# VH-VL binders against q5gan3, part 7

Target 1, 136 residues: q5gan3
Amino acid sequence: MDIKMQIGSRNFYTLSIDYPRVNYPKGFRGYCNGLMSYMRGKMQNSDCPKIHYVIHAPWKAIQKFCKYSDSFCENYNEYCTLTQDSLPITVCSLSHQQPPTSCYYNSTLTNQKLYLLCSRKYEADPIGIAGLYSGI

## First folded at step 3 (VH-VL; framework fv_romlusevimab)

Design b20
Fold by ESMFold2-Fast, scan of step 3:
Structure b20 (fold): chain C 136 residues (1-136), chain A 124 residues (1-124), chain B 108 residues (1-108)
Amino acid sequence: as target 1 above (136 residues)
Amino acid sequence: QVQLVQSGSELKKPGASVKVSCKASGYTFTSYAMNWVRQAPGQGLEWMGWINTNTGNPTYAQGFTGRFVFSLDTSVSTASLQISSLKAEDTAVYYCARSDYLTRWGYYYGMDVWGQGTTVTVSS
Amino acid sequence: SYVLTQPPSVSVAPGKTARITCGGNNIGSKSVHWYQQKPGQAPVLVIYDDSDRPSGIPERFSGSNSGNTATLTISGVEAGDEADYYCQVWDSSSDHYVFGGGTKLTVL
């Protein structure tokens, strides 16, 4: 992990960037079930998030999108930018929950433009995904 | 203690203007968005919009553009709602309520702290 | 615009379980919040993000959300639970909060 990354960028890098895309062991039954289990453990979170995005591209390529971010996403209270290129991403969508609060996810691999959240601290590093580009 | 305290009730004639204030205390004002919610007599809750307390930029729900203005005075941790050209249909209790900004992980926290409400009555 | 549908009223006997539904197209993909409002009072958040309780809300309040229906469940209903209940979501398509029409819970 880059020692100069701020906490937000380090967490984003660890939990939302996966390049090259890894495989998860038997028992998790799919990419997102493995990733979301890891994410919940890492963040000490017992919740089942409804949706999570993972980008399959090198960190340096993703950082470049935030270099000159001048737009602001009001609902996130953060600077943001639309990626000029479509990126390979996995969309993890919550399918169902089973007590004692196990989470089951569907994995969808797609290629989309997206809105990156960009911190203006340090070097305007990416810290999250505000959403997918809707086209209109 | 975290609280929102609103200004007192208003009785206005049609065509007048009214300004409702909402003073925050016990938390960092700019770390939370401020929402405005209307409730007409005997009716349900209706979201009017919100204002980003860090940028001052308002977002209005459909039907609340034009006559309705959200504003801030960050120096005294106060949000305000102004309604111009009042109509009888504007008679309602107006609430301010804070909500957290959306997280980068997509978590939503609802409106956890509400003002006590300000009754605005528009009558001839 | 996104629409949430609630039954206008629900009646329940004291000590029994009340279930208040909130219908919405693919609401299971959204985070649902629930508010309790007693006459003459401001709303109180009782459930956020489908199933989480704010500090101070009794454990007998719980929530679920799947498919096209979210449900607020109140077990061991007490007379003091008599109130109007509203569901609410954030609609990402419009970047707007949306409230349901409200359900009057009567304890009889």
Scores: ipSAE 0.414, ipTM 0.804, lowest interface PAE 2.6, mean pLDDT 85

Design b21
Fold by ESMFold2-Fast, scan of step 3:
Structure b21 (fold): chain C 136 residues (1-136), chain A 124 residues (1-124), chain B 108 residues (1-108)
Amino acid sequence: as target 1 above (136 residues)
Amino acid sequence: QVQLVQSGSELKKPGASVKVSCKASGYTFTSYAMNWVRQAPGQGLEWMGWINTNTGNPTYAQGFTGRFVFSLDTSVSTASLQISSLKAEDTAVYYCARSDYLTGWGYYYGMDVWGQGTTVTVSS
Amino acid sequence: SYVLTQPPSVSVAPGKTARITCGGNNIGSKSVHWYQQKPGQAPVLVIYDDSDRPSGIPERFSGSNSGNTATLTISGVEAGDEADYYCQVWDSSSDHYVFGGGTKLTVL
C-alpha cells in the first residue's frame, strides 16, 4: 500500500531545514541526491518522493512564521501560513529512478515565499511545506 | 477490515433529487479525504471532487458545481452525495473512494479503497 | 486542465506481455496510479507511485513513469486480467485528481 511519512516539527527540522547549506562529499551528482538518500534512509521509505523542499534559514526564523497560523490548507488537512518573506530554498525534483532503490534528483536553488504547514492554529510549530508561492 | 459500503441503486425521474451514501468502517474516518467518482454507461472514470472529512469542506471539479453537494455525518462515518434537479445525463454509477491527504513531503496518494458503486438511473 | 491520454484498447495473447501507456505533459514529475476495473465491479488499485504494488497484487504487474509517458506492464497475461485499466495523477496546478480515458485490455 501507500507509505506515509510521519509529520512533525522534529522531522521537518531534520529533513527540510539546512542552514548554512551543507556541501555533500564528492560522489553525489548534486545537492539533492545526497540529501534524498539520507532522507529515505532515515524515514525507511522505499519510494522516491517526487518533490522535496529544503529551506536555508535559521530554525528560529522559520518557527516564527507559524506564530500566526490562521489559515487552513484543506488538501493537507493542516493549518498553514504564507511566509511574508522570500526564503532561500532548494527544490529537489525527481528526474528518474531505477527500481527498486535508486532515485535521481535535480537540485534547483530559488528564493521564494512558501506555504508553511503548522501544527495548529496560532502559536504553532512548522511541520512541512505545502508549496511555493508563484504569484505576485 | 477497511471498507466503504454504498447505498442501493436508485431509479428517478428528471427533476427529482437523489442522495447516495457511503459508510466507512475499519479505519479512522477523518484521516482520509473522501472522493466521488462518476462513470456514465460505457464511459471512463470521472473525478467529481472530494470532501475533507475533518473540516467538512467540499471541493468540486469544474463540471460538478451547483446541483451536486458533498456532505458528512462523522458520528456514523458516512459521506453523502446529493444531486438535485436530475437530468438524463446524470445516469451513471457513482463511487466513493478514500485517499490520503497531501503531506508536504512529496507524496501524492491514489485511491486505495473504493465503495461498490451506486447506480443512479434517470428516466421518464 | 491537465489531460491524460490512453489508447482505447490493447489486445494481447495469453502468456504474452501487455503494455498500456498513459501520456501526459511532464507526467514523469507526477505520481501515477493505476486501477483495474472488471465489468460490474469497482476499480481496484493495482499500482501506486509509478511502480509499487499493493499487497495482494501479483508481481507480473509493474509500472514505470518517465518524461511524458507512464506505462503499466502486465507480463504472463492471464484471461482474468481482461479489464479496463485507468491511470490517474494529482494535478497540483488545479488541485484536482485526473483520470486517463481508460484502456480496454482484451486477452484473445
Scores: ipSAE 0.608, ipTM 0.850, lowest interface PAE 1.3, mean pLDDT 87

Design b22
Fold by ESMFold2-Fast, scan of step 3:
Structure b22 (fold): chain C 136 residues (1-136), chain A 124 residues (1-124), chain B 108 residues (1-108)
Amino acid sequence: as target 1 above (136 residues)
Amino acid sequence: QVQLVQSGSELKKPGASVKVSCKASGYTFTSYAMNWVRQAPGQGLEWMGWINTNTGNPTYAQGFTGRFVFSLDTSVSTASLQISSLKAEDTAVYYCARSDYLTEFGYYYGMDVWGQGTTVTVSS
Amino acid sequence: SYVLTQPPSVSVAPGKTARITCGGNNIGSKSVHWYQQKPGQAPVLVIYDDSDRPSGIPERFSGSNSGNTATLTISGVEAGDEADYYCQVWDSSSDHYVFGGGTKLTVL
C-alpha cells in the first residue's frame, strides 16, 4: 500500500504539476500539444488520453489541501477533498488523433476549484485530480 | 485463473425474495469494483449499479433503488444481489462483472471479467 | 439520463468489414467500451478505452470515437463474429455506467 502511495504522488507531481508554467518551443500548436508530447516521451506505453489536467501552483501549496481529506471518492476508491481556493489549471482535451502516433489537443486555461485525490485521510499527499468543481 | 462464479438458477413466485451470489477468485477482491448487470428475455444489457468492494458502499442506477440490495462478504471474496418482493418483470439473467476503479489520471476501464450469469424466473 | 443509440442490426458478408455505430451527445469526450455477446453466453469485452484490445482479441477488431459517434470496426468478418454488440460509457455527471441498446451483427 505505502509503495503504491509513493508512486501515485510521484506520478501526479511529474505529470500534473507545472509551475511556473512552461513555454513550449516554436512548432507546437498550443500548450497541451507540447506537454502531452513530452509526457508520452516519459511514459513508453502512453496512448492519447481524452482529458488531462495540469495545475500551475507550487507543490507545497497543493500538498496543504490533503492535510485533511473530508470525503471519499467511491469511483476512484481514494480519499478526496474540494480545494478551498481556485487554482490556475490547464485542461488538455483530445481534439483528434491520427494513428499510429499523433495526438492533437486543445488547451484551455481556467481558474477554478477542483476535487483533489489524496493518499489517505490525514496528513496525506496529493495523487490526482477527480474533476473540476462545476459551481453551486 | 481470474474468474467470477455465480450461484445457480432460481425459480420463484411473486412476492418471494432471491439472493444471487458471485464468488471471485484469482485476484485481490478489494482492488476491483463489482457491477451488476441485468438482461431480460430478448432485451439488451442494463446496468443496475455497482458496489465498492473496499468500502462496501453500493451505488444503484435509476430503477434499482428499494427492492435491490448489493452486499459483500470479503472474507470469502463474494458479492451478492438480493431482490425482495419479486415481480414478474424481474425475470432476467443477472450478471456480476468486475471493473477497475478510475485511476488518479482519470483513465477509464471496461468490465473485463464477467460471471456466467444467474437466471431468475418469477412466475406464479 | 445519458443515452447511447445503436442500430438494431447490421448485416455483412464474410470477409467484408462491419461497422457498428454508437451515438451519444459529445461521446467523443467519453471513453467507450465494446462488448460481444453470443447466444446463451456472458458478454466479452472486445474493445476498451475507445480503441484498445484486451489480450486474446484479434487485431481485426478496432474502435474509434469522435464527436457524437463511436464506431466498432470488424475487418475480414468471420461467421464466428455473429453476435450482439454493446457499447458502454461512464457518465461522470451521474457516476453511472450506460449501455447502448445493442446491435445484432448477422454474417450472411
Scores: ipSAE 0.479, ipTM 0.817, lowest interface PAE 2.4, mean pLDDT 86

Design b23
Fold by ESMFold2-Fast, scan of step 3:
Structure b23 (fold): chain C 136 residues (1-136), chain A 124 residues (1-124), chain B 108 residues (1-108)
Amino acid sequence: as target 1 above (136 residues)
Amino acid sequence: QVQLVQSGSELKKPGASVKVSCKASGYTFTSYAMNWVRQAPGQGLEWMGWINTNTGNPTYAQGFTGRFVFSLDTSVSTASLQISSLKAEDTAVYYCARSDYLTESGYYYGMDVWGQGTTVTVSS
Amino acid sequence: SYVLTQPPSVSVAPGKTARITCGGNNIGSKSVHWYQQKPGQAPVLVIYDDSDRPSGIPERFSGSNSGNTATLTISGVEAGDEADYYCQVWDSSSDHYVFGGGTKLTVL
């Protein structure tokens, strides 16, 4: 939580940036089950998201991608940019759930370029991930 | 209250043009996308496309390019659908419906508020 | 070109449970929304994000989504539940919303 971060960037920093990648304690069946449990505890009445991305890189490195791009993603109604570098990313994919209380996730670690959402309300700081670059 | 109010029914001849309006109230117009959905008599719902209410850029589904134009007048929180060169096959009820923009922060993606529908009948 | 498949009709006795399916390739990876449309009326969102209910929708309505099938479940069916039901997703590969063909629910 930095003094310069606005709520959108602060949430992204807290929930989607994890560097260096942490190890969750015994009781979790992999990285994503630990992270998503923490996330649901932080958010009011949160459902089981189908997919969540986590970047394992320093915040300063991620911020630079947004600072120098003017692309716009219509379906997100937000500025966005394709990262020029591939980044270590964990993809958390919902495997199954026992509503309303339990979510179970698969964890996939990849190294990909991604589309970063860059809010101009927050000095072009990153606020989310629109998707991964397929490269096909 | 949050609502979408559409213009009244239209009876047109083939080859004419029609403009259906959809006036939003009770929310920030530019914070939601506006969708257009068609329903031919006795048929299901067919998504025609959407318009970004912040940028004014439309996206059309396959089959709705060319003769169909989505537009906005943000000063009066109104979205419009214009159909040119009307054909009998355009006879349908046309709905506007708002949806949230996609976001990782957990906003939903369904169409939660709908206009009452505008019947467009094309006959000779 | 993404396609959602619904049965054209489902019949159920009052007080019983109706299940309406929505089939799609890997639909479990998408968020499914369900709409109820009564004759002469605009559609009403009854379930969003697979399983959430909007304010005012009875708890009798629930949803699930896994693998290739999403399901709208209506327990304790009432005569007033007779309507057409449509599933809908956002297809990220085409950047388009897609509706299923609709299911007419008849309460016998």
Scores: ipSAE 0.376, ipTM 0.779, lowest interface PAE 2.9, mean pLDDT 85

Design b24
Fold by ESMFold2-Fast, scan of step 3:
Structure b24 (fold): chain C 136 residues (1-136), chain A 124 residues (1-124), chain B 108 residues (1-108)
Amino acid sequence: as target 1 above (136 residues)
Amino acid sequence: QVQLVQSGSELKKPGASVKVSCKASGYTFTSYAMNWVRQAPGQGLEWMGWINTNTGNPTYAQGFTGRFVFSLDTSVSTASLQISSLKAEDTAVYYCARSDYLTEWSYYYGMDVWGQGTTVTVSS
Amino acid sequence: SYVLTQPPSVSVAPGKTARITCGGNNIGSKSVHWYQQKPGQAPVLVIYDDSDRPSGIPERFSGSNSGNTATLTISGVEAGDEADYYCQVWDSSSDHYVFGGGTKLTVL
């Protein structure tokens, strides 16, 4: 379980945090197409994820949100917390795919509160993003 | 071997209660959600809801609140469905089926392991 | 509530390709799962997450999902493929799984 938590935090850091936001190489048309191509390579996954979130904030600022992770997100079977502040986020949404391996993404910049998945109750590490706060 | 084994068929009268059990083996019970699916005679599959096997918290689909109760006995890796105040329209085959929890990368992975089904017949 | 629409029946000759559709508003944004159910038996997952096959499912089963239509494709259809086929999605707005009405595949 602890090893799974370590892997989750490491993957979250490398795949979902990009600060300051960088441009991907000229070979890619748009931020999300470059990022998602890199991510699929790292995960050795041939699937095209429907949605992916990237936070543009320092890792240490994000880690602090999981200090008081006292809520539980039933669907994810993980502890979670709503961020106190809105964060700059890129939403990568799948536009279309041409099998077997071509995925095309739209990139949307937003500034919203979000639900962070945390490795345990209190004093935890962030391991993922459950979703964006919709004002409900 | 990963399997779900359900209790035997039931014949009940209207107004009675029934409890269908679903015993899991071959995997870590709390690592997968347990779903309940109903199929009335000659009809399609209808999702009733799921229960988080780690927390014990159930989620019911529309139309399955009130008379339907999902529960667990984690000490014996068993999920149960109880139906109270039985009606003729409850006549169906009831299935339990496991699914993985949601991840950032995917929705539910689908229900990969199913029980054999329990036939509940409600007649007078 | 979210609704999935399947044709009630599809007929195909042995050795040909069968296509079973599952219609839903913006279904391409959701992950689609497909189940095969033979008479008197529990359903069997044949495709998950749009196009992935569980262990033991033949390569002739494939899936796609785009826009408002998901499709289960069975190539080189065999008599043993006769069954009811159901599509299923998870609807994030309601936190509910939704099944299609089912399609009876008949091999002529």
Scores: ipSAE 0.524, ipTM 0.815, lowest interface PAE 1.7, mean pLDDT 86

Design b25
Fold by ESMFold2-Fast, scan of step 3:
Structure b25 (fold): chain C 136 residues (1-136), chain A 124 residues (1-124), chain B 108 residues (1-108)
Amino acid sequence: as target 1 above (136 residues)
Amino acid sequence: QVQLVQSGSELKKPGASVKVSCKASGYTFTSYAMNWVRQAPGQGLEWMGWINTNTGNPTYAQGFTGRFVFSLDTSVSTASLQISSLKAEDTAVYYCARSDYLTEWAYYYGMDVWGQGTTVTVSS
Amino acid sequence: SYVLTQPPSVSVAPGKTARITCGGNNIGSKSVHWYQQKPGQAPVLVIYDDSDRPSGIPERFSGSNSGNTATLTISGVEAGDEADYYCQVWDSSSDHYVFGGGTKLTVL
């Protein structure tokens, strides 16, 4: 059965899910420079975000974590849950920017648990990433 | 017209309680967090904490637990700060200020709208 | 807890450029916001997310943030810019906002 994605889930799928991981146009040095350029265009935002996360896993695997959200992330004003499985993730970290519009990012691959934002407490769709889980 | 309007100045004796109100208008009250910021005479800005206007859950900075209570009346788009057992060191201007919640697309926007401030003076 | 360090005062001549620094460990990884407070008034957000200007803030105001230092830059300083300036970040480790101690800008 198909689940109707919320507006937030559609954006999350488009901007934060990339499976299997692909390379962006050859005019960019590194994965994140290409991805972040694409993301800023889609969001119609000239700002250079400090950090952005990309999950390299099938959408269905990610959706399962929002079947039940066991917590609420107050700073996001959204339900959230910790993934019990580690996921392959690219962390895009802003290195520097060249005015007026150029942003330069470091790309870091990692495999770890994360906090997913969910559209509601039960039977929800993922809509974002609240952060990565640190072991302690 | 987005604005926050605070209640008037208060002069209190030590041991009394005070309640400062902050009325929001011109925007959807529950879509923004409400922060409380204190400024003692001649001192800098000190963040006291915030309250989630959708859930009603307050978060207090260290040093502001116990005597300080953040509350809401969403029917009139008003946030309130109550200070009990007032001490001389509570003398300050108290500000409310809204901030956006984090989203999947943006981290922080800062505190873009501030109340005018409420002066609370505690003296014998 | 996380600490932001600002110089207590900065003096600048009219028409010149003022630079107010905000020091913090790895502050370049955080979003820095800047507030202007004139005597007897509430603070006004003048820069958010390192370098963005709210509607109504003159283009003379700009910001940067890299490494351990964020900087608020005011070009062509006017007498009306005389105020206290505060930097601020969100500290994700404590889930708290943190303000710098403030810098008094004097236009002489």
Scores: ipSAE 0.364, ipTM 0.784, lowest interface PAE 3.4, mean pLDDT 86

Design b26
Fold by ESMFold2-Fast, scan of step 3:
Structure b26 (fold): chain C 136 residues (1-136), chain A 124 residues (1-124), chain B 108 residues (1-108)
Amino acid sequence: as target 1 above (136 residues)
Amino acid sequence: QVQLVQSGSELKKPGASVKVSCKASGYTFTSYAMNWVRQAPGQGLEWMGWINTNTGNPTYAQGFTGRFVFSLDTSVSTASLQISSLKAEDTAVYYCARSDYLTEWDYYYGMDVWGQGTTVTVSS
Amino acid sequence: SYVLTQPPSVSVAPGKTARITCGGNNIGSKSVHWYQQKPGQAPVLVIYDDSDRPSGIPERFSGSNSGNTATLTISGVEAGDEADYYCQVWDSSSDHYVFGGGTKLTVL
C-alpha cells in the first residue's frame, strides 16, 4: 500500500494559495488545467486528484485564521478552524482523464467560508483545507 | 506483519452486555482510525462508526446511539466495542477495520486491514 | 443519507468478464473502494481509490468511476471469484462511510 502524503505549511502555500489570482498562459484551457499541470509536475505525481481548492487571499490573512485554532477535525487528525470570512476560492474538479498522462479540470470561482487545517492549537500555521462550509 | 485480532464469539441473553476487543499489531496504532462494521445474518455490511486512535474520540453512525460504546487501551494497542442492554436485533458478526486519516492529497479512505470478526448471538 | 445501489446478484460463465455496478448521485466525484467477501470470512479490499489494486490482488480485477456509476470489472472469471462484492465511499457531507448493499457473484 502507498503511504499517504502529508502537507506542511510551505507546500500548502505553494500549491493552494494564489494571490493575486494569476492568469495562466494561453496554452492552457482554463485556470485549473494550468494550475494542476504545474502541481503534478512539482509533485512528480501522475495521479489526477478529483478536487483541489485554491485560495485567492494574502498569506498573512490566511495565517491569522490559525492563530486561535482550538477546534479539532477528527477525520483529518489535525487542528482546524472555520474561516470567519468568506474567501475567494477556485474549485478545481476533475472532468475527465486519459490515463496515465492527461487530466482535465473544470474551474469554478466561488466565495465561501472554509475549514482550514492548522499545524497545532493556537499560534499555528495553515497546512491545508478540509473542505468548504456547506451551511447548516 | 500488520493484523487485527478480535476476541471470541459470544452467546448472550437479552438485557446482558458484551465487550468485543480488537488487538492491533505490526503498525503504529495511533496513526490509523479504527472502524466498527456490523453484518447481521444474511445481510450486508453496515458501518457503525469509528474512533480516532490518537484522541480517543468516537463518532457513531445513525442508528448506533446510546447502547454502543467505542473505547481504546493504547498501552496494548486495543480497540473495544461495548454493547449494553442487548436485543435480539444485535445478533451479528462485528468487525473492526482500520482506515487512514484524511489528507488533502491522498483520497484513499478504504479499510485495508480487517479483524476476523466476532459473532455475537443474542437469544433467550 | 447518501445511498449506494448495487444489483443483488450477477451471474457469469467461467473465463468471461463480470461487471458489478455501484450507483450513486455524482459518485464520480468520490473515491470508490471495493471489497470481496467469501462465506464465513472477513471482507478483503480488492480495489481502492476507484481503480488501484492492493498488493496481492490479481490484474484481472479493475475498477472505474464516472458520473453516477462506479464499476468493478473482473476479467477471466474463476470459480474462486464467487463471493459477495461491496462498494464503499466516504461521504464528506455526513462524515461517514457508506456501503452498497452488496452483489453476489455466481460463476456458473
Scores: ipSAE 0.543, ipTM 0.838, lowest interface PAE 1.9, mean pLDDT 86

Design b27
Fold by ESMFold2-Fast, scan of step 3:
Structure b27 (fold): chain C 136 residues (1-136), chain A 124 residues (1-124), chain B 108 residues (1-108)
Amino acid sequence: as target 1 above (136 residues)
Amino acid sequence: QVQLVQSGSELKKPGASVKVSCKASGYTFTSYAMNWVRQAPGQGLEWMGWINTNTGNPTYAQGFTGRFVFSLDTSVSTASLQISSLKAEDTAVYYCARSDYLTEWGFYYGMDVWGQGTTVTVSS
Amino acid sequence: SYVLTQPPSVSVAPGKTARITCGGNNIGSKSVHWYQQKPGQAPVLVIYDDSDRPSGIPERFSGSNSGNTATLTISGVEAGDEADYYCQVWDSSSDHYVFGGGTKLTVL
């Protein structure tokens, strides 16, 4: 658990927050293929996550959602909160993979409320996204 | 070494109650969820639910509410399953199995450590 | 509730390749785990997250998952592989783990 929490808190800002939204160089088909390639390298993990969310909002605004909630998400064993505002989000969905190294993702830009995971061990900072308000 | 050790077999009459225990060792008990899985004679695996070992809050699958209670004693790293008002159809092997909590990155690890199983037989 | 379907039985000759399927609506969007259970024993995780092997599981065990079908593949089948095999997913819509009905692998 502690190792997973540290990975989440260290990487959430880097891998799940992108504001203003950047474009990846030519050679990548869509936003998510570039981001997910970077994410797998950064985490030193060759697995292809089925889904990943990226929030396009300032970090300070995202931190504020976590400071005033005491809800708990049992499945994640973490405090969590539903954002009061809809946020611009890119959803990266695994389309197909070719072992051992290739993952191919669909990119979907949407505007939805989401469930943030908030680590009380680290001053209730956001460490991840548990899901979207309506699911995907 | 990481292991789960369950209590011994039970033979009970209909209407009695039984408590199956599952003692964990070799890892931080509260870092993993504990699942309960049932297997009736000659049948497949059936997930009964899980308990958050950090909060003590149980979640039951459909069909396992009311008569079934998941509990913990964290001081001895033990999870327990209690079945009340036993019926013949409760005859089964009951397994405890640990699983990792879900991660925000979508990595899933399954149930990697299982108890040896506890046979509960309900007959008159 | 989400349902996983497996064939009740699969037969294979020693040294050949066995393929056990697990069908589910859009199962390719979920992470599939596979368990081996020998008579009188607890299940053993042999594949997690579609295709990863736990330490100690032989490399002849592999997995795939795409569309509506996940597959456990056992190459160079040995007599000791004879067992029941179960697929499993976490269903986020119900917050439940779901097991397939199991497949008995017979090595003839």
Scores: ipSAE 0.427, ipTM 0.792, lowest interface PAE 2.4, mean pLDDT 85

Design b28
Fold by ESMFold2-Fast, scan of step 3:
Structure b28 (fold): chain C 136 residues (1-136), chain A 124 residues (1-124), chain B 108 residues (1-108)
Amino acid sequence: as target 1 above (136 residues)
Amino acid sequence: QVQLVQSGSELKKPGASVKVSCKASGYTFTSYAMNWVRQAPGQGLEWMGWINTNTGNPTYAQGFTGRFVFSLDTSVSTASLQISSLKAEDTAVYYCARSDYLTEWGYWYGMDVWGQGTTVTVSS
Amino acid sequence: SYVLTQPPSVSVAPGKTARITCGGNNIGSKSVHWYQQKPGQAPVLVIYDDSDRPSGIPERFSGSNSGNTATLTISGVEAGDEADYYCQVWDSSSDHYVFGGGTKLTVL
């Protein structure tokens, strides 16, 4: 396995999977403010990402979706798949920022299908989330 | 070090075709998308589309389908733009520019490296 | 199609601060990039992802993005900063990049 792909899966696991959903200290003013502070520290990134998704499901349940990763998401240059099941997801949306370093997020818990980025075609590992499915 | 070098200027008659090339060097060609941007005389920048350098799959902005074709020759790290059935309105400077692919963490980088531009003049 | 609106021109005295705006519906939810273009030259990326500077771009250049307006700020303006400035975003709903109409910065 490409080391870059291994790193992608590990980072995805660390930054975008949280099961069971943890409870952050009161000082963080909610789930996403605590998580995003941790994520920015891990990525050595001083920027405030506009949106971040977190899945509240076991890693093995998420891995199964990339078993049939036969689509390619051109803009990400990665294989991808739409999850067959709706998953509990927290959407962290940037509310405002106070320069130079403070980011403030809204937390929205939802249950939706999502587009997973996969490390290769078929029998792959999840490496990210491209977006949420908004079906009718 | 990292650079994009475009082919020389072209003077064409209406109805002719032209092929503009963009040769990349100093980086892994397939790690970045290649964009095409047009600038008509005295006008602003207009995005034409992009090509995935790993898959070869082009995406065209509205208004640039049909007569415009993006292609690659990955063996020489070169992207090309072909315009068929040239019209006077195609007179412009055409730029190639690389951009990063989207990441799962939403890092959207702008176009950090540009070709010097190729002037295409369509005149009778 | 998503539209970005820039003032056609901005004038500033040397040593003062220039502010170039880029208006777009809910642009604060998008990442804004800024390009400098001098006559006869290719554009140069001066700010990416709202506020980050590429290596080699002076600290005088900064950016912000909130609500419906993104702003490129150039402090201590120099004659060499005269150029056209373009804002740009990726519009995920259409899957394409969108440029603003450009702003001519005059230092006088």
Scores: ipSAE 0.566, ipTM 0.833, lowest interface PAE 1.6, mean pLDDT 87

